# Designs tried in a protein design chat: VHH binders against q88v07. Part 46

Target 1, 377 residues: q88v07
Amino acid sequence: MAQSIVEAPIRVDTSRKIIHVDMDAFYASIEEREHPAYKTQPLVIAHDPRQTGGRGVVTTANYVARQFGVHSAMPAAKALELCPTAVFKTPNFPLYREVSAQIHRIFHEYTEMIEPIAFDEAYLDVTTNKKHIHSAVELAHRLQQEIWHQTHLTCSTGISYNKFIAKLASDYRKPAGVTIVLPQDAEPFLLREPIEKFRGVGKKTVPKMHDLGIKTGQDLYAQSELDLIKQFGKLGYILYRRVRGSDDRPVEYLRERKSIGKERTFGPFLQSTTEVNTHLKAIAKLVAASMQSHQRHGKTLVLKLRYGDFVTITKRRTFGEFIPNDAALFEQYAEEIFEEVVDDHFNSGIRLLGITLTGLAPLAFENLTLPLYPNDN
Short names: E, the ipSAE of ESMFold2; O, the ipSAE of OpenDDE; V2, 0.75 times the mean of E and O plus 0.25 times the DockQ between their complexes.

## First folded at step 20 (VHH; framework vhh_7zox_3)

Design g2 (at its last look DockQ between E and O 0.01; V2 from the best seeds 0.00; counts 0 for: pae O 17.1 > 2, placed apart)
Fold by ESMFold2, look of step 20:
Structure g2 (fold): chain B 377 residues (1-377), chain A 124 residues (1-124)
Amino acid sequence: as target 1 above (377 residues)
Amino acid sequence: DVQLVESGGGLVQPGGSLRLSCVASGFTFSSYAMGWVRQAPGKGLEWVSDISRSGRTYYADSVKGRFAISRDNAKNTLYLQMNRLKPEDTAVYYCATGIVREYDSPELYYFDHAGQGTQVTVSS
């Protein structure tokens, strides 16, 4: 059969409805609810640095404290310097956990496709939903109203067709905001965003981008894919797609590790299959130990190799059953894959080998079939 | 610093031929695998072909049988002979090294270096 021409155009899948829910100043808002006098005081949720000898970090601060420059992840001692009159309240995690659980029970009335990020933050995939609500905006408003009625706390929501845009949208109007970014609105919205809002662009990357004249999504969009890859490698490949509204990451129902792997770089490069197999054996032992230590097993084994001439090959093999955490078995599969994919780039030697397990589940997990009928609550 | 300079693009009718060249400098050309990638306006990069240091050639399914990659290590030059050109071959063609690909996927993950490109336009 003749092969079809292969193309890799950027396709933007707009079929999903994703909501990002972010509780407004969550810990501080709970404490204000419990003790209303806090609403007019600068409140910092942290162990009091006067009692800890200056240790600790701010979990969150109320809006009054934020006016003094206090922010999350700041050293608590620094928060005290910025706002000497601040009230420091030790986090009541049992209470915050209970409120978070209450909020999640509300989410479950609408969907089971929930990815919790933190007590105060989650992604919901509501492409289909348990209440058959046509409008994701209506659904977001109902969520906000129900949360407020049950907890007297506000949240901000962002709605779009993928996780990246939904997250950005939720930050747009705080507190108590609802922001939707429709597919036709995505490009103008993304072009306006500061570059530091793009995932992977952090403290080390922002200065480099600014030096290149990239300060906003519009500046990023104007860059060729080639230039971005040249300057930022894989991050450049990703950013080119993100600024064009592409993000296919699913809402993850479980907060589990997605892969466990080990890789090694060689100097001098490996020159024979015997040398390769020796090192695959060693790597397989490390991966098997790591899988067992994490109490996981996986259905897919991935071999990665890089030749001395810098060509890199990855190949995965998926099995119908979970692979036993047996170093000899991992070695056998890795060696088989190596023989399948190796070509005459090998005459430049092997610079890197890696073995990774993916398709993970807990070791106690069995093959359980979910009911054919959806659950009601 | 690594430099890759492409040339040989142009306008050609469907069914025509072009030969692209890429002159390399700033590294030991004979020690590296080389390849071609292409990009149509507003689309992502697509791997086209690569050639090992020993001369073994690899092609995307979309160009196999129509394109031929070669190298001249004495001249630090990579070539792409493109025959039976189609409108869908219209793109900027880049000379590249350090290509990462998944064995069962024609997708280009990224590359370490590429040139500035040469435009190929196939139309009546």
Scores: ipSAE 0.000, ipTM 0.439, lowest interface PAE 11.3, mean pLDDT 84
Fold by OpenDDE, look of step 20:
Structure g2 (fold): chain B 377 residues (1-377), chain A 124 residues (1-124)
Amino acid sequence: as target 1 above (377 residues)
Amino acid sequence: DVQLVESGGGLVQPGGSLRLSCVASGFTFSSYAMGWVRQAPGKGLEWVSDISRSGRTYYADSVKGRFAISRDNAKNTLYLQMNRLKPEDTAVYYCATGIVREYDSPELYYFDHAGQGTQVTVSS
C-alpha cells in the first residue's frame, strides 16, 4: 500500500497587492520618441553589425522589428538576417538612465516598496500605498497615465498577489496593457503558461523539461515534488511551488545607497606615502568590488584621511561623467587627492584612510559584445 | 483565441488580378505587423509581404511591383492586391503574424499564427 505521501498543502499568501511594471520596448520607445521617423521602421537597439564586423547583441527592438522575430539578447547579425530592412541604433544609455530615473520618481509617489529589476522593470508592493488607493487596478492605470503624461512612454503592468504571477501577467497584454490575475484565477492562468515563461527555466532547462513531457504549467503541475527536485534540484523545488501559485518573496526595496565606500583604520599609523598608496590600492579594490556587486557607478570620489592627531580631511572630486568601476582608477584618483590635501599633520601619521563613491546610479546593461559569431576574418 | 480568416482566392488567368482579404480576431490587430505567406504545391512556405504597424510595406523580390499589401485597422482586415499574376504565383496564401525570414531568402523560418489559407490558382 504505497502510502500516498499526502504532500502538505502549499501555503499560498494572497494578502499582498503586487504590480510588475514593464516599460514597452523601453529603449526603442525612447528612440522613437526622440526620432519619430523610427516609428515607421523596424528599429533595433544595437550596434550595427555591418559596422562592427558582425559583432553585437540586440538590447531591444521596437514592435515592428519584433514581428520579424528580433528579440533581446539576439546577436545583432542574426537580427539583420531576420530583418534586412532594420534600422540599427546605438544605445544611448545616459538618456535611458535619465528616463528610468523619471519613471522611478513616479513610482515613489505611490509606494516606497519598489524593487527595480532593470531600467525598464520594477516590482511595486502596493498593498499599502501613499495614495491610499485600494484598487491595484486603479493604481496601475494611474501609473500608466502619469508615466505617459511625463514621458510619453507606455508601460504594461501585471497585477497579482505575488511577484512571480505579476511578472507573468505583465507580458500578456503588451503594449500598454494591464493584466490582473486574481487569486481564484491563478491556477488556470499558470496551468496554461508554457514552461519557457517560468522564471528560472532557461535555454538549457527547456530541452530537458520537454524530454520529460513538461511543456506547460499543467504538465509541470502534474509532476511530483520529489521528481522535480531529483531532476532539477533547487529549481525543481521552486517550480513545484510556483506552478501552485506560491511565491513568498517580498518586494525588496533597498534604500538607495547614497554612497559606497570602505575605510581602514591603522595601528601602527602609516608614516610614508608608499604605505598610504599601498593601502589606498587595497581599499580601492574593495570599493570597486562593492560597486560592481551593487551594480552602481558614481560621479564623485571622496577621500577621507585621519591623522594620528585626529585631524580629519575629507576631499571630494566630482567628474563630468560616471567613473568606471575600475580599482586602478579609484586608486589613482585617491592618490591624487591625497597628494593635494596632505599637510604637516602627516608627521603624526595616518590612522584612517577611506574611499567613498557618491552620486550613484545604476549601471546600464552595457551591450555585452559577446563574440557569439566567429569572425570569419 | 487568435483567428485569421483568409478569403478572395480563386482561379485567374495569367495577367489577371485578385484581392485577398484576411479578417483578424482575438488580438489587438493594430498593435501587430501583419503579412502574407504562400505555399506552392511541392514547395515550402514562402514569404510574400509584410506591413508594419505604421503601414510600412515590404515585399519579396518575386512579387515586387505586382502585389500591394494594405491594412484597415478599423476593420481588423489585411489585404493583398495581386496584379499581373503569373502561374508561379499559384499557391495557398496565408495571412500570418510574427513572420520570420531568412536573409536573402523568401523562405520562412517560422510564423506565430496563420489562417487556414485561400487557394490562388493562375492558369490559362
Scores: ipSAE 0.000, ipTM 0.204, lowest interface PAE 17.1, mean pLDDT 88
ESMFold2 (binder alone), look of step 20: mean pLDDT 87; pTM 0.892

Design g3 (at its last look DockQ between E and O 0.01; V2 from the best seeds 0.00; counts 0 for: pae O 13.1 > 2, unsure alone 59.2 < 65, placed apart)
Fold by ESMFold2, look of step 20:
Structure g3 (fold): chain B 377 residues (1-377), chain A 126 residues (1-126)
Amino acid sequence: as target 1 above (377 residues)
Amino acid sequence: DVQLVESGGGLVQPGGSLRLSCVASGFTFSSYAMGWVRQAPGKGLEWVSDISRSGRTYYADSVKGRFAISRDNAKNTLYLQMNRLKPEDTAVYYCATGLVREYTDSPTELYYFDHAGQGTQVTVSS
């Protein structure tokens, strides 16, 4: 299967119109709508740390609380320390889910190509749209106006030719912003972005980036692809492309945001196809049980294998329909993929096998609840 | 501390030959598959070839029949014999290990690795 590797140059496809919609301080804004007195108080949406023994994390905070340095994902105890006068409100997720559903019904008036990220975020592919609006900027303004009219909540939108840039653009003018990044503006825009805005560059990665002198997209752009891969592996490969404005990921309007998989490592290594098939059968049973327990089915099955000489192969097979949660079927597909990809590296044995289902959806229709389904249960 | 040191690059006329070497240290060389990747001016990384621990070889279509990868486990050294070189072969060549290939439903296949050397320049010009 190594003989089938396709060389692909870096491509920057600018043909799509992508909108990222980000509701402004979503949970806090809903609570302010329900109880207007919160608008003039520091409001933190979290379990009160005085009642939890200091446990919990901030989901969101209103703009008053943000002036004290409170932000999402912060420990609730730290938020209390930064803003002792803050009002803590326990999240009312049923209400937030209903408001999110209302907003998604508005999206569906314009396009069916909607990828929910969270209650307060979605990607829309509006390259074509149901209202025949030729300007994506005009479409974004109409979305904002309709959302305000129906919910009295504001949102910020970012518009570009791919998901990565659209996401960054939506943060540029908050609250209530509409920001477009045209292809000719993409490079200057990306080069000035702080490195922590790049997906995958999180809390543990930022210090390493800074130690290497990488603080902005400009610094990242200057790095060789090889150096980025040596320092960051697959993330380096991806970042090299992102900072050059390349992101071919489609808006995943049919894809689950989660995957379910099981893998096994072996010592001694597996030495024969018979041994491989025995373990694929066992792994398939575990995955099928996990898929059923989570009440999900998937359109894509992924085989992962690692040889004793540390070559790793991952191969996916995507179907036009959801795959039944049948262990025998998962085993069959995994065995077929194994035969497609296995090569002479097998002489070193196999140290790892894995089967993963992706492209997940609920067995029942729950489009707007995707962020709430369990990942690994 | 894994180290990979490439050598043997240079300037050569079209149709010429070069032999690249990569000396490895800091790991059990004979237990790992090894490979070559290259980066042409203004392009992304491209997989060229790899070789299993037992000596089985694999090549990109663009170099098949012209390049020959080999290894000497006693010397912890990986080689790439490059014959009938073309201007399109101009690139920095890196030796690598911990190779990962992801076959996707995209026209792009992802190729990356855990370790690579500093590279050696190969220039093929008239």
Scores: ipSAE 0.025, ipTM 0.607, lowest interface PAE 6.6, mean pLDDT 85
Fold by OpenDDE, look of step 20:
Structure g3 (fold): chain B 377 residues (1-377), chain A 126 residues (1-126)
Amino acid sequence: as target 1 above (377 residues)
Amino acid sequence: DVQLVESGGGLVQPGGSLRLSCVASGFTFSSYAMGWVRQAPGKGLEWVSDISRSGRTYYADSVKGRFAISRDNAKNTLYLQMNRLKPEDTAVYYCATGLVREYTDSPTELYYFDHAGQGTQVTVSS
């Protein structure tokens, strides 16, 4: 008698109102706003591969370019192959950041419960909100309108009772779409979704799932929890719950910037330690300035480097005390880490360097070491 | 049950004025944004205007400067003052709640609403 493991019913909290906001082709849309002529042209936000010796990756593309099969994370050279008439625009991140900040200011008018995912994406918990708007649909509507009015950019919104479903919903009707998934509609909605749309299911997981006959939410739902855990570990545990509409993750609005960092991509690749040090110095200055502007200090410095052959190394160094916001120190530590981690892949050159501070805390007045005393070193 | 009852429609000449009213029942009126949509013959539903709980007003470009939306929460009533009416304004006007719109470079389109009344006919004709 196979004891039917009475799978404990998964509790689903439906009490929250969550909005996922996703800006439509964000960078490309900004560029189109700045240059309306791009609206009728295939626009690819990337370094022009013709200028970079075929190097570069597509950050995003407008909808015209997407019709040719261009997509994010595609090699820029491939994008050019697919769309020879494409206009390549080098990313203007300062502008994108400013626009993102503007959008976030709009969010803050409605709720403090904001979890930014990227410049162009955020979760909003609007269960309670500053406007005392009962309807999440109304609120989403107002947000879209306000964003359009202030920025002339469109966004898609997903509305549901948790983050997982809200995010899936926002992707459903792009661009400028609104998708609402009510609790009673959650199951049918999730069952129809391709497994590739489930957060946590990456490129490496998809083939394995397909081999197991898991292609859709329906297929996933049919799996036992135990089987999913056996096959996919923690991910299996999570997916078993997600497909059943359960996601208890809060909108993390108190995210103190967990990290402040800067990265630079190089073309041509860096080939010498001297070049690396020069650029680390520059990056360190930017990071120090950013740390100061945010009035934060950190305990951990992280060096990121990517070689010409795409091998990526991330190494962190944690200190017993907060690191002073000194560019020279950041540089020194970054250089030390670089010397520690550099290997034969350096022969392929360096394509990316990054310095990031983590373990951030507010600069307390007490920790402002007033450089009163010139250390006579 | 949510009920929305529109009134105030009629026949007017171009340049004329009408005031529409909508009486709401079956829900806490003051807690919801309210709006007006219209449907012209042979056309889809078009968003006209809405008003937030706090009284913030929004208008379609086609009616800006001509129409004014307002609400009286004590009376559970939504209003639409329509001035300088045009033949193009001829439509059935519906009071609605839970309005969702799509925003593109094109005119704003109505995507969804939770509830709407039976509508009131507005005809602008010489």
Scores: ipSAE 0.000, ipTM 0.206, lowest interface PAE 13.1, mean pLDDT 88
ESMFold2 (binder alone), look of step 20: mean pLDDT 79; pTM 0.809

Design g4 (at its last look DockQ between E and O 0.32; V2 from the best seeds 0.00; counts 0 for: pae E 7.4 > 2, unsure alone 63.0 < 65)
Fold by ESMFold2, look of step 20:
Structure g4 (fold): chain B 377 residues (1-377), chain A 128 residues (1-128)
Amino acid sequence: as target 1 above (377 residues)
Amino acid sequence: DVQLVESGGGLVQPGGSLRLSCVASGFTFSSYAMGWVRQAPGKGLEWVSDISRSGYTYYADSVKGRFAISRDNAKNTLYLQMNRLKPEDTAVYYCATGLVREYTEDSPTTELYYFDHAGQGTQVTVSS
């Protein structure tokens, strides 16, 4: 008896105030702060390709270097080709991490709902905030001013009622921009955007969309949900909602850092719960060993199974404490989840089983065993 | 190429019946679970029913007891018998395969359905 569901209607929740903060040319700006002469030179933060045999990628470039067409993620050798006079500075990640930490301390003065994306990028949910500032625009300006005051660095902010639009808005005006997209402005804003600006529509997807006549948000909006799912799978499901201004994702201030998992496929499909449990036991041993070798533990265990008729089920269970790296315990939880979700598709057999741990942290967190005595004896 | 062709839709009065058909080609029909999804005017996609390759059936609560899904593997055809139709059943009905169910206990959602392929759809209108 499988659980069934009626698909929820698309709702556009405009009650939240979300800020996306993007530091302007972060690494390069820090280096310019440390050595002001860089401000008038094309500066590229990367290992010098003349010394690496042409290897490496640009992390970031200052605005002078960008005028030559240098951009992040570009091969460092290409950056040298575009701008032979560029100064290449090896990234000082410890310094960048320290500055990022300073900026995050500023964020925490306003809200605890902070989702870091990178050293230079974060989402803040400021629907309610510690300073009781009703205007998200005023809050964004205060953040920019405080960041400048403490670090002498600028940032660009995007403000809207969800993460998707806030992210798009932050790219609208740089450097030092503040861009708000109010609910009444969301549709015109989204419909005019090139499809390349939509998350998940990258270099491999853009040609397919263009071949289908989808070049802008307006073209995307005109597509039926079914057509988008047919052409793009889960991405199509997501894009249908995003172009309609719907994004219910919370700001994830307790972001899980890593996952570790193992899965197996079966040539003769598994036909019984006994066979399933035997293989879950084996998979659990592999996952427990992998968790221990990486010196991690996790709060969430995920079971994945695929039936012989290709119906796939995934189920996540999150615990209040980190799960011990005990193969028997992983097996127990995986077996419990299997019993909860298995249905009569099992009559076609099981072709795949997988166990994954997420919500990872170093083993030292929370579950340390401490000696009772001040010294070892 | 996978091809799914729905037929059998139409206009019926409340309480009436319709039988939808879906002819499949381009894959080994008997090896895959098949299902029906629908989209009402102005609404998102809604899962209706699916049937395993072995013939076990599953239904959304909104249609349970009124709809019956079946398949004929010899004819590569999926069926949906729709009885006691209601105005709320008005939708374009799509035949689908490649179903994925996702459960999330660490959030308020319970179950989501996705699929890899669907047909062009057939319109069902229930109105007096």
Scores: ipSAE 0.228, ipTM 0.713, lowest interface PAE 4.1, mean pLDDT 85
Fold by OpenDDE, look of step 21:
Structure g4 (fold): chain B 377 residues (1-377), chain A 128 residues (1-128)
Amino acid sequence: as target 1 above (377 residues)
Amino acid sequence: DVQLVESGGGLVQPGGSLRLSCVASGFTFSSYAMGWVRQAPGKGLEWVSDISRSGYTYYADSVKGRFAISRDNAKNTLYLQMNRLKPEDTAVYYCATGLVREYTEDSPTTELYYFDHAGQGTQVTVSS
């Protein structure tokens, strides 16, 4: 049976102003900027499959190439097949990184709450910002203008009250688009979206969704939470909330969350090791989920316990390597620590248990990310 | 394999009563806290009640004083006595293991965060 994380009732926080910035065909656009002749040709950013023995993957393609069906993550050989006249340009990542850094500097002029997700994508929390611009829309326009002015590149922006919707919105009107999804518009917007657009719904999940009659947000909305969890596990839990406009994920501006953890206070107190283990297991699952959601892993696990008599023990265990985001592993380590630290105060019961991960680092992004700081080059 | 089989649901009038049962198998029932969650149409899962392995009982505010959770370890069975049922109690009720709620002394909030296993559910409909 699928393990389920349940938060009830579903709360939707609409208080934030989130901008998702997505550079339009970023690498290809840079290449076109450098070589204007590419603007009228199908440009594929990839190693030429003719030179690599048919090996390679398309990083991105310009809009001309996209008309032939070329898309990111496509085998380069297939791209050539689709577009025999395509110009293949080997990626220049140093250049792309530099341009990304320039864009990131622009972001920093407006807010420190920046979550880069790729060289060409970032979330900005502009609820409060350095320019004291109240309108997120105005801010987004200024960003686009500034980016154009400095880089001669275009970006599309999505504006909403959470990351999930902002990202969906940015994809809606490419290139150089601004899409706003207000809280009152969120439901209609989400219900119309094909299931493929929902984050987490990958190529392997789509067929299963379709088999279940889930093709759109509307179809997804009609599903019970439990059914979604049973079918899709954690993804089901997430999707149930997302389609209802809920995304509580903060814009993870790398202020190094120094730690991610969960604590629980008990009343009545826990009186047995079995109870402690049961709750540690549950807490571990929550922590693992949080770690995954934040795309972090840690090197140190901290167990906190408070006895009924209010004596508190905090014990840290640091590992030589990052701890996999595995709830079972977190549980195991927490239990081991508990066994090591538990003493006669246990007779008063356990009032609080907590598991925290520290020494956090980002999980390897599949995609190259924007520099966290302008000087990270 | 862990199995939870709920029963006892049905159609009842407001003010009526139902008794739900959950038969557990595939694990040591007496070693686990057990609970009930429910899902109303168009709503998320809601925590209803849980009982510790030692018999401590907890209830959502919405059902407190009306519902009673109990367990029979010898029968591997969890019960939910539902009295004074209201239309808002209409939901699919699920028996679940490993329920985790958050409680803080500074803000005594009881929120359901997690459960390990749940049954297929039993429909409870309260309607005139």
Scores: ipSAE 0.066, ipTM 0.315, lowest interface PAE 3.8, mean pLDDT 86
ESMFold2 (binder alone), look of step 20: mean pLDDT 80; pTM 0.809
OpenDDE, look of step 20: ipSAE 0.049; ipTM 0.487
ESMFold2, look of step 21: ipSAE 0.013; ipTM 0.536
ESMFold2 (binder alone), look of step 21: mean pLDDT 80; pTM 0.808

